# Ledger of designs, part 3: VH-VL binders against q96ev2r1098to1170

Target 1, 73 residues: q96ev2r1098to1170
Amino acid sequence: CVVSVEGLSSSTTDAQLKSLLMSVGPIQSLQMLPQQRKAIAKFKEPAHALAFQQKFHRHMIDLSHINVALIVE

## First folded at step 1 (VH-VL)

Design o5 (framework fv_olinvacimab)
Fold by ESMFold2-Fast, scan of step 1:
Structure o5 (fold): chain C 73 residues (1-73), chain A 120 residues (1-120), chain B 107 residues (1-107)
Amino acid sequence: as target 1 above (73 residues)
Amino acid sequence: QMQLVQSGAEVKKPGASVKLSCKASGYTFTSYYMHWVRQAPGQRLEWMGEINPSGGSTNYNEKFKSRVTITVDKSASTAYMELSSLRSEDTAVYYCARDSGYDWEAFDYWGQGTLVTVSS
Amino acid sequence: NFMLTQPPSVSVSPGKTARITCRGDNIGSKSVHWYQQRPGQAPVLVMYYDSDRPSGIPERFSGSNSGNTATLTISGVEAGDEADYYCQVWDSSSDYVFGTGTKVTVL
């Protein structure tokens, strides 16, 4: 139920990204990895992880296109 | 068991700054956002800001943004909130509270509160 | 700025039902959480996601949320339920918003 979000702008806050993630469904965790320009988020429901990828893959946040990948546990 | 333990009461003069601490135990500190909420005597609960302990990113209520700074010490599992340029209106009980995470933005565990009194 | 309005006070007799309302524009589209605060104590989460009870909260507590009004219902009210109650939501523009609070007095 994990997604990686890559290609984040250095100006993108975890609050902003959390807002986007939670518009799709509840999350258990969010870890920002700013030096790698990415974040790892875990959704409670697997369907929400897939829905987030479908809706926001290549979405633009703060002038940067993000890449959303599903991580198999 | 899960617990949030806050620092003791503070008495400050107008114009001073205060820095409060909130030590977490009984859970993985970096897995949950931490919030700060205050309550002036006889008034409502008022959200001040939040921090992601994993990355250190913060978000603040616009009302407090110019005066509040929230930080964490991951090795000590402790969150801090510093409020500057204190006024008498800042007299309140200040709480830290854990974001429930998987239950959608509820505050499931609260510290005991720290009374800050601002008087000349 | 998003606002949540609650009645200032509710008086109820032991064994009867107390209803505490929380009004906000289109609040039914949001997840509402409720907190109980006894004098001198920190708030305690008593209802989350509109109608789910945390472990340890009696079945006497129930919740609903639709349209512009969310409601916390306490049936079979006991003296120990006397407290201030606050609703709370997250809003994308206003972040975390608490209601104005309701003091429940048990006669």
Scores: ipSAE 0.000, ipTM 0.627, lowest interface PAE 13.8, mean pLDDT 82

Design o6 (framework fv_olinvacimab)
Fold by ESMFold2-Fast, scan of step 1:
Structure o6 (fold): chain C 73 residues (1-73), chain A 122 residues (1-122), chain B 107 residues (1-107)
Amino acid sequence: as target 1 above (73 residues)
Amino acid sequence: QMQLVQSGAEVKKPGASVKLSCKASGYTFTSYYMHWVRQAPGQRLEWMGEINPSGGSTNYNEKFKSRVTITVDKSASTAYMELSSLRSEDTAVYYCARGYEIRSGYYDFDYWGQGTLVTVSS
Amino acid sequence: NFMLTQPPSVSVSPGKTARITCRGDNIGSKSVHWYQQRPGQAPVLVMYYDSDRPSGIPERFSGSNSGNTATLTISGVEAGDEADYYCQVWDSSSDYVFGTGTKVTVL
């Protein structure tokens, strides 16, 4: 249910990322790690985590290409 | 232990602006979003906007976007909501409410302030 | 604009079960949260993510969400449960949306 979002621009806001995540499905948590240009998000449903990866892996946000990985629990 | 304390009641004339405060205590202020929600007498709850206190980023309900400004004072652990160009229809109780935990959140609106009555009368 | 519709009122006898519905187009694909508001007081979160209870909320509160209807169920109703109840979701186009509210009266 967890995704790692890496390669975030320092200008990308948590509100912006939360909006993108929630366009795919409800999330349970979002952890921003600005020092690592990274965020970790937990979707309510595993299917939404997969859908988010399919839709947004290598997507450009604020002129930076993100990498989306599924984290196995 | 965790508390949101809002400023006192306001009476304003149409066309004026009002600025309300919400002081947080008992938790790390910059770790959670803060929302503003209003409720006109006998009406539903209506979301106005949110702010991330850490970075100051905001998101507003389209209905209020041209008139609402949400800000924070991190050193005082206080959030503010200013609503301009007041109309009689803006008479409502205004609440602040704790939102999503930025680092590792769960859900929005888990704790609410006591509310501030704003009366706009012509 | 996304809408959540609740019945205006629900009357229930002490010890019986109250069911408060929240209707929205394809609401079963969203996460529904519920708030209790007693007269003159701020709302209190009583149910989140459809069916999870916050600490301090009694087990007699339960929730469900499927299709076009979410439901907050209060079993063994007590006088202290008398309040207005609001459902709430997040929608990508409308942001945070609250329901029309239901007044629960314990008679």
Scores: ipSAE 0.007, ipTM 0.646, lowest interface PAE 11.9, mean pLDDT 83

Design o7 (framework fv_olinvacimab)
Fold by ESMFold2-Fast, scan of step 1:
Structure o7 (fold): chain C 73 residues (1-73), chain A 123 residues (1-123), chain B 107 residues (1-107)
Amino acid sequence: as target 1 above (73 residues)
Amino acid sequence: QMQLVQSGAEVKKPGASVKLSCKASGYTFTSYYMHWVRQAPGQRLEWMGEINPSGGSTNYNEKFKSRVTITVDKSASTAYMELSSLRSEDTAVYYCARDEYYDSSGYSEFDYWGQGTLVTVSS
Amino acid sequence: NFMLTQPPSVSVSPGKTARITCRGDNIGSKSVHWYQQRPGQAPVLVMYYDSDRPSGIPERFSGSNSGNTATLTISGVEAGDEADYYCQVWDSSSDYVFGTGTKVTVL
């Protein structure tokens, strides 16, 4: 139920990313890693992690294409 | 006025099982995850597992996965944690705790805790 | 397995500043939450997402998180701050991890 969101614009805020994640389902946590241009988010439901990847992989935020990887725990 | 009220203290023999309850009131039970965390005497807090009361999905700490089962009764707004094959090292205070997720301006971890239930395992 | 290490104890005089550290590999890349536990009581959330304070927690509590160390700072310490303090993170491989705990004594 963990996704890695990579390729984030430096202008993308945690609030903006939380809104995008929440459009798919409730999240447990969100860690912003700005120097690596990425964030790690844990969804409360595993199905939402997969749905987020399917819907938003290669999606454009602030003119930057994000890469969504599913992390196996 | 959120409350998490836990069941009373238990004394068990090694090899037995124990089932603890955590009754929620003052909020929508199915809108928040429920966690179980234990603390052995003089030791650190240790996460045991979580449940989503809405769907019933669970996630357990690998250390306890073979012995712990977390369930809910939505009609009673009550979460349960059953721990089997009890050992003396399972003597601890067991807490339930609510987990608030992002809804508008933010979210937090373990924002409300039950009072704790002491489980003593001895022969 | 991800580990969070805290000093076992911190002693501080009333009115002074206590600093409670939480060490973990690259913890600055994680979100740290802090809990206060008084003897015989359940833990209380006092800081979340590194530096955000829950409603009702005094401004003298502040937090930071950088590199391998997160810190909970309590300025102007009062007798009522005497308690055990635990840091906590979520880790993708270890789930919810609590620190080893720090007993803060006001003397």
Scores: ipSAE 0.000, ipTM 0.588, lowest interface PAE 13.0, mean pLDDT 80

Design o8 (framework fv_olinvacimab)
Fold by ESMFold2-Fast, scan of step 1:
Structure o8 (fold): chain C 73 residues (1-73), chain A 120 residues (1-120), chain B 107 residues (1-107)
Amino acid sequence: as target 1 above (73 residues)
Amino acid sequence: QMQLVQSGAEVKKPGASVKLSCKASGYTFTDYYMHWVRQAPGQRLEWMGEINPYSGGTNYNEKFKSRVTITVDKSASTAYMELSSLRSEDTAVYYCARGEDYGDYWFDYWGQGTLVTVSS
Amino acid sequence: NFMLTQPPSVSVSPGKTARITCRGDNIGSYSVHWYQQRPGQAPVLVMYYDSDRPSGIPERFSGSNSGNTATLTISGVEAGDEADYYCQVWDSSSDYVFGTGTKVTVL
């Protein structure tokens, strides 16, 4: 149920990313790793993790294209 | 030592505003979120809002959003919380607390608290 | 608006076990954190991610979370454990939710 979001702009806030994630479904956690230009998010439901990747992989936020990968735990 | 040191007690009239400070030391100020949490006498803890000191980005509890503003001064490693249009029900101890900016967010260090009394 | 309900009080004798519950709809799908607040002091984190202990917190503190109930368990209770205890989760609405609080009295 976990996605990694890579290629984040330093200007992207956790609130902006939470809003984007929640447009797909409820999340349980969001981990911001700004030094790696990365975030890790856990959806409450596995189907929403896949939907987020399909919808937002290569999406542009603050002039930066993000890379969305599914993490198998 | 990691410390959060808050400003002193305030007494305000209804309708006034109050601005509290929280000075951080012992860690890199911009690596952690800063939160504000209040507690009215004998009541539960209530989250008010957060700020990312690195970006300046804020997020507020809807209950307080129209009245609360959180800011930072990076050079002073200090966070501020201003609450406007004060009411008697705003009488509470206000805490700043350091938040992990990852993994289901918890508060690992807390300031000593500032008592704000709103009285006519 | 998600709500976490705790019993108002728990009384326990020294050396016995105190169990503090935190009830919330489907709380087992959340990660629960717990804070201890001694009289006149700021809260202190005593448990995070359901069952992980911060450095400096004794092993007699443990936690669990499943279904609709999360529990903080304090075995071998000592006088110094007398305090208010609060559970907390982060909800999908981007809100930090605290429980109603439980006063633990050691008698």
Scores: ipSAE 0.006, ipTM 0.649, lowest interface PAE 11.2, mean pLDDT 82

Design o9 (framework fv_olinvacimab)
Fold by ESMFold2-Fast, scan of step 1:
Structure o9 (fold): chain C 73 residues (1-73), chain A 123 residues (1-123), chain B 107 residues (1-107)
Amino acid sequence: as target 1 above (73 residues)
Amino acid sequence: QMQLVQSGAEVKKPGASVKLSCKASGYTFTDYYMHWVRQAPGQRLEWMGEINPYSGGTNYNEKFKSRVTITVDKSASTAYMELSSLRSEDTAVYYCARSEYDFWSGPTEFDYWGQGTLVTVSS
Amino acid sequence: NFMLTQPPSVSVSPGKTARITCRGDNIGSYSVHWYQQRPGQAPVLVMYYDSDRPSGIPERFSGSNSGNTATLTISGVEAGDEADYYCQVWDSSSDYVFGTGTKVTVL
């Protein structure tokens, strides 16, 4: 139920990313790693992690294309 | 010694603004989120908003979003909360508190709190 | 909108066990944290992630969380445990939610 969001723009805020994540489902945690231009998010329901990847992988946020990977727990 | 030290008590008139400070020491300021939580006399704790000191990113409780602004001064390891258009029901003790955004645990607990700042709004 | 309800007060005799409940829809799927607040003082974290104790908190404090009820249990209650207790969760739509609070009186 964990996703890695990579390729984030430096202009993307944690509030904006949280809104995108929550459009798919409830999240348990969101860790921003700005120096690495990525974030790690854990969904409360495993199905939402997959749905987020299907919807937003390669999506453009603030002029940057993101990569969404599922992380094995 | 990890410590959060808040500014002193404020007395304001309705319609005024107040800006409170919270100075952090004993840890890396940018590694933890900073929150503001208030408590009116005899009432429950109420979360107002948060800031990520590293990015400057903020998130506010919808109830306060139009009146509250949270900022940081990284060089001073200090967080600020400004509340505008004060009303008598804003009379409360205002706390700053930090949270650790752990990958596995999530952004939920407040492990250290400031001592609180009493704001009194009266005519 | 997510709400956490606690009994307003709990009275307990010294040496006995106090149980403070926190009720919320499906709260067992959330991580619950508990804060102790003595009069005129800032809150202090006494339990986190349902059942973990911070360093310095006595073993007398324990926690559980299942279904619609989370519970903070204080065994062998001492006079110094008299305080207000608040539960708290994080919810993706409501952010940080505090319970209504319980005043524990040691008589």
Scores: ipSAE 0.000, ipTM 0.609, lowest interface PAE 15.8, mean pLDDT 83

Design p1 (framework fv_polzastobart)
Fold by ESMFold2-Fast, scan of step 1:
Structure p1 (fold): chain C 73 residues (1-73), chain A 122 residues (1-122), chain B 107 residues (1-107)
Amino acid sequence: as target 1 above (73 residues)
Amino acid sequence: QITLKESGPTLVKPTQTLTLTCTFSGFSLSTSGVGVSWIRQPPGKALEWLASIYWDDDKYNNPSLKSRLTVTKDTSKNQVVLTMTNMDPVDTATYYCAHEGYDFWSGYFDYWGQGTLVTVSS
Amino acid sequence: DIQMTQSPSSLSTSVGDRVTITCRASQGISNYLAWYQQKPGKAPKLLIYAASTLQSGVASRFSGSGSGTDFTFTISSLQPEDVATYFCQQYNSYPYTFGQGTKLEIK
């Protein structure tokens, strides 16, 4: 139920990313790693993690294309 | 319950290489978002971040120490190892390993080892 | 590198007093700031992260505020066990940097 979001612009806020994630489904956690231009998010439902990747992989936020990967735990 | 403990030599001669091991329990470095960092503190002085290693093997070293630092992990042993080359008396400090918090913001240290004092002298 | 400057460097006050320590970043760090307490001979203990979020298990008399470049740490009513050195840390950018510390003593 975990996705990694990479390629984030330094101008992208946690609030902006949280809004994008929650447009797909409820999240259990969001960890921002601004030094790595990365974020890790855990959806409450596995189907939402997959849907987020399908919809937003290579999506542009603040002129930066993000990469969305599913993380298996 | 998260615990960390540093181990390694307490006395090092100038120009030698220091190797410290951090052994931990209560978490896994295979868990997404988890990191372990090394921080040092010379006697009576401020804390200085040295290096961080994360679940995906991403590594970050303090640029002020140039290429002297190497950090590695062994997830099966629950260990992180710091190697620091060309030790100098100014490197005398208590060395800590610490867990980076996993929450909305990463980069702070929520659990620390007890620290190990490393003295560099001839 | 982002320089963190604490004020004051040392403070001596009485049990029950309100204590305020400040931390200034040389560049904007949003709310990526943590506060630590360190007693002699011991490892630092996290008190606050994200500028104002209290770590679980930490006494409610500790609080933090601020954003950008100016941050404040407050102890609402000083207790004897609060005698320690306090450090701020930014984690907005690598390298992570710490303030020089504020030594808190009882008169």
Scores: ipSAE 0.008, ipTM 0.725, lowest interface PAE 8.1, mean pLDDT 87

Design p10 (framework fv_polzastobart)
Fold by ESMFold2-Fast, scan of step 1:
Structure p10 (fold): chain C 73 residues (1-73), chain A 122 residues (1-122), chain B 107 residues (1-107)
Amino acid sequence: as target 1 above (73 residues)
Amino acid sequence: QITLKESGPTLVKPTQTLTLTCTFSGFSLSTYGVGVSWIRQPPGKALEWLASIYWDDDKYNNPSLKSRLTVTKDTSKNQVVLTMTNMDPVDTATYYCAHSRYDILTGYFDYWGQGTLVTVSS
Amino acid sequence: DIQMTQSPSSLSTSVGDRVTITCRASQDISNYLAWYQQKPGKAPKLLIYDASNLETGVASRFSGSGSGTDFTFTISSLQPEDVATYFCQQYDNLPYTFGQGTKLEIK
């Protein structure tokens, strides 16, 4: 249900990323890791994590292409 | 039409445990994205969020009170129960239960119960 | 915790007046802000969500604006039935937090 979003611009806010995540489905949590230019988000439903990766892998936010990886547990 | 109603004791002694039940109709707490929350308001003061429970049984408690709070649901009875331990006179407040449409990020409350005043005194 | 501060704490004005209430968040909450109306002895009623979206069935004289840390709630032409306390609430982060309320009275 977890995705890693990598390659974030230092100017990308948690609000911008929440908006993008929420366009796919409800999330349980979002942790910003600006020093690593990444964020960890947990969707409430596993299908939404997969859908987010399929729609937004390599998507451009604030002129940076993001990398979306599924974290399987 | 969505309706919610709180029930439980109106008088509680210091150190006792408070148990409040929210009974609702017009929605199911098995519906995707739906949640029920508890919010309280001491007389003349601001609203304070206490706890939320969602369709998937995810639970969140206010960190300032988390050791005292338990929230549970009985989806088949359309009920959510809040338990709060070690009551103190400062916990005197009107307690509300309320409906939310989506997950924790859309934590606004579109329908509220009428509230139940709980007075904590010896 | 995100602190929500409202101003003014109370306001007294006349029917037909434009009323403005402000709400400030201690950190950026984007547009994750709701406004509620509470009449004496009653539960709060949702008026506005996502900072500017009017809830279904709510009179069009109510509006909201703002993003980030500064938000405004407006009643374009005050009616007698609008006498109430108004609260803002952020839902950007847990715990959800409310402003202290603005008590609106008619002279």
Scores: ipSAE 0.005, ipTM 0.630, lowest interface PAE 14.5, mean pLDDT 84

Design p11 (framework fv_polzastobart)
Fold by ESMFold2-Fast, scan of step 1:
Structure p11 (fold): chain C 73 residues (1-73), chain A 121 residues (1-121), chain B 107 residues (1-107)
Amino acid sequence: as target 1 above (73 residues)
Amino acid sequence: QITLKESGPTLVKPTQTLTLTCTFSGFSLSTYGVGVSWIRQPPGKALEWLASIYWDDDKYNNPSLKSRLTVTKDTSKNQVVLTMTNMDPVDTATYYCARIGYSYWGTFDYWGQGTLVTVSS
Amino acid sequence: DIQMTQSPSSLSTSVGDRVTITCRASQDISNYLAWYQQKPGKAPKLLIYDASNLETGVASRFSGSGSGTDFTFTISSLQPEDVATYFCQQYDNLPYTFGQGTKLEIK
């Protein structure tokens, strides 16, 4: 249910990342950790966490490649 | 055993178009998360990243050269092709293709041997 | 573009010596830094990723440290086969950029 998104550009906003996450499925929470250039997001459904990783791992957002890791999956 | 190999050495005249083919084995560009990049190195100088292409056909070109660069793939042949237009003597360099592996996004874990491209009249 | 500056540009030292090379980024790149070894006439080889993680099969005498803008690469005890040029590379942001390289030679 939880994904870690790493490699975020400092220009990437929480609204921008939330839009990307919610294109896959509803989220329970999103925590931005800008000093670590990462975010932790919890999907309501485990299948959406997996789908987000499959679709967006190694994807580029704002000229920055992101790493998507599954937590608890 | 993962290997990559660039098409062998090329003499190019100024203003001509360069075409290089990277042929690889031991992995597939249909594999999720995998990409192949082109990187060059002028004699005695630093490495310069040129372009990358990924399993999903996403393409990225160095902005300083983007109008000159095209990168394409043929997944069934295990090949990636770089095309660079309007070659100039300053483009003389060893050109490498390299793999971007799943585990370390943005790093290059396997490299071809490189091919020397000389641009002269 | 993020500029990577290495120091020194070259150094000459003896087998068994501790060697330190530094790399500075023009802006914060977190830990998204790799180190490569390039022997004469050969392609670069990835040694270190994420600033401090040793690539599989790379000798333990190689290490990296740092975060943000300042990074260090160390060879704890120089061996003859370590003669090479070493490059840092940032992968925080496109375009990927490399340092100018540090040429390491034995006296």
Scores: ipSAE 0.008, ipTM 0.677, lowest interface PAE 11.9, mean pLDDT 86

Design p12 (framework fv_polzastobart)
Fold by ESMFold2-Fast, scan of step 1:
Structure p12 (fold): chain C 73 residues (1-73), chain A 122 residues (1-122), chain B 107 residues (1-107)
Amino acid sequence: as target 1 above (73 residues)
Amino acid sequence: QITLKESGPTLVKPTQTLTLTCTFSGFSLSTYGVGVSWIRQPPGKALEWLASIYWDDDKYNNPSLKSRLTVTKDTSKNQVVLTMTNMDPVDTATYYCAHRPYDYVWGSFDYWGQGTLVTVSS
Amino acid sequence: DIQMTQSPSSLSTSVGDRVTITCRASQDISNYLAWYQQKPGKAPKLLIYDASNLETGVASRFSGSGSGTDFTFTISSLQPEDVATYFCQQYDNLPYTFGQGTKLEIK
């Protein structure tokens, strides 16, 4: 149920990213790692993690293209 | 079988506004993730990205050109239009429009128009 | 803006030779790099995307490698039709930026 979002602009806020994630499905947690240009998000359902990757891999946020990877726990 | 073609004036006077139209076929600019971009190349020089417009009408302009650039689309006509104000001789270049796919080359350009040379002189 | 620097600016070599061109980014761009071929009087043609992926329909003698800041483009066996200027482009961040180009000629 976990996705890694990489390639984030340092100007991207947790509210912006949370809004994008929640457009796909409810999330359990969101951890921002701005110095690494990434965030880790956990969806409540595995299907939403996959759907988010399918829809938003290479999506542009604040002029940066993001990379979405599924994390196996 | 994606094709793009630029059209517009080939000669522009200093201070005038340039309007170029990109007419395309083989894809729709309503398709998720797809975009069309404008790139120019002064004679013998490097390529310079100018602007992009995407399926959702998101628009991005190169900051180095200030607010001189406007990009719009007409999805029903398969056209994208670039407007550039206050033309200067240094803006003399071949202007290209190019297709940006979603699937595998998000920020690169897989199909280009033939280009149109725009000369800025009195 | 991310600056892209290519080396060499030009080279001249023989048919059948291995050709190597390099591209350096002023900051980490992961693998978000494309290579283009531009023949005289023509629009650029995409050859490589994501640093190492060959575009459909492009000859297998072309390849790319690298990640982060240092990238290499290789032609394993130069053919006469490969006479062109080659450009790298980063797409990690806007504005998209291109290298200055490498002009490839045959002796």
Scores: ipSAE 0.007, ipTM 0.659, lowest interface PAE 12.1, mean pLDDT 84

Design p13 (framework fv_polzastobart)
Fold by ESMFold2-Fast, scan of step 1:
Structure p13 (fold): chain C 73 residues (1-73), chain A 122 residues (1-122), chain B 107 residues (1-107)
Amino acid sequence: as target 1 above (73 residues)
Amino acid sequence: QITLKESGPTLVKPTQTLTLTCTFSGFSLSTYGVGVSWIRQPPGKALEWLASIYWDDDKYNNPSLKSRLTVTKDTSKNQVVLTMTNMDPVDTATYYCARTYEIRSGYYFDYWGQGTLVTVSS
Amino acid sequence: DIQMTQSPSSLSTSVGDRVTITCRASQDISNYLAWYQQKPGKAPKLLIYDASNLETGVASRFSGSGSGTDFTFTISSLQPEDVATYFCQQYDNLPYTFGQGTKLEIK
């Protein structure tokens, strides 16, 4: 149920990213890692994690294309 | 076959607004992930990306020119229009439109129009 | 903005020679790099995308390699019709940026 979002602009806020994630489905957690330009998010449903990757991989936020990877746990 | 063609004025006076139209065939902007971009090239210089518009009306403008640029589309006519305000002699360039994609790795330009030289002079 | 620097700025060589042009990004762009050929008075033509993928219909003597910040474009055996200016372009981040170009001539 976990996605890694990489390539984030330093100007991207947790509120912006949370809004984007929640447009696909409810999330359980969001951890911002600004020094690594990434975030880790856990969806409540595994299907939403896959849907988010399919819809937003390489999507542009604040002039940066993001990379979305599924994390197996 | 896929073709794109730029049209508009070739001579513009300083402070005027430039309007260029890209007319294309062989693809549609109703197709998922497809977009059209504007790129310019001053004589003898490098290429500069100006703006992109995509199938879902997502628009992106070069930040260095953002207040001057507007890009719109008419999907039913297969046209994309670029408007650039307050033209200056430094904006003299060949203006191209080109096809692009908003997919996994597709923000390169695979088909280009022939280009139209726009000279800005008083 | 990501700066793209090409080297050399110009090159003069002979038919049949192996030609290499390099492109350096000011930050990591993974493999999101394209190479274009522009003949005098013509629009650019896409040759390579995703750093190493040859566009359909492009001659196999053209190739690309690299990832991260350092990229190479190679013509394995120069032909007369290859006289052109070559540009690299990054598409990792907006604004999309191009190198200054490498002008290739035959001596």
Scores: ipSAE 0.000, ipTM 0.676, lowest interface PAE 12.5, mean pLDDT 85

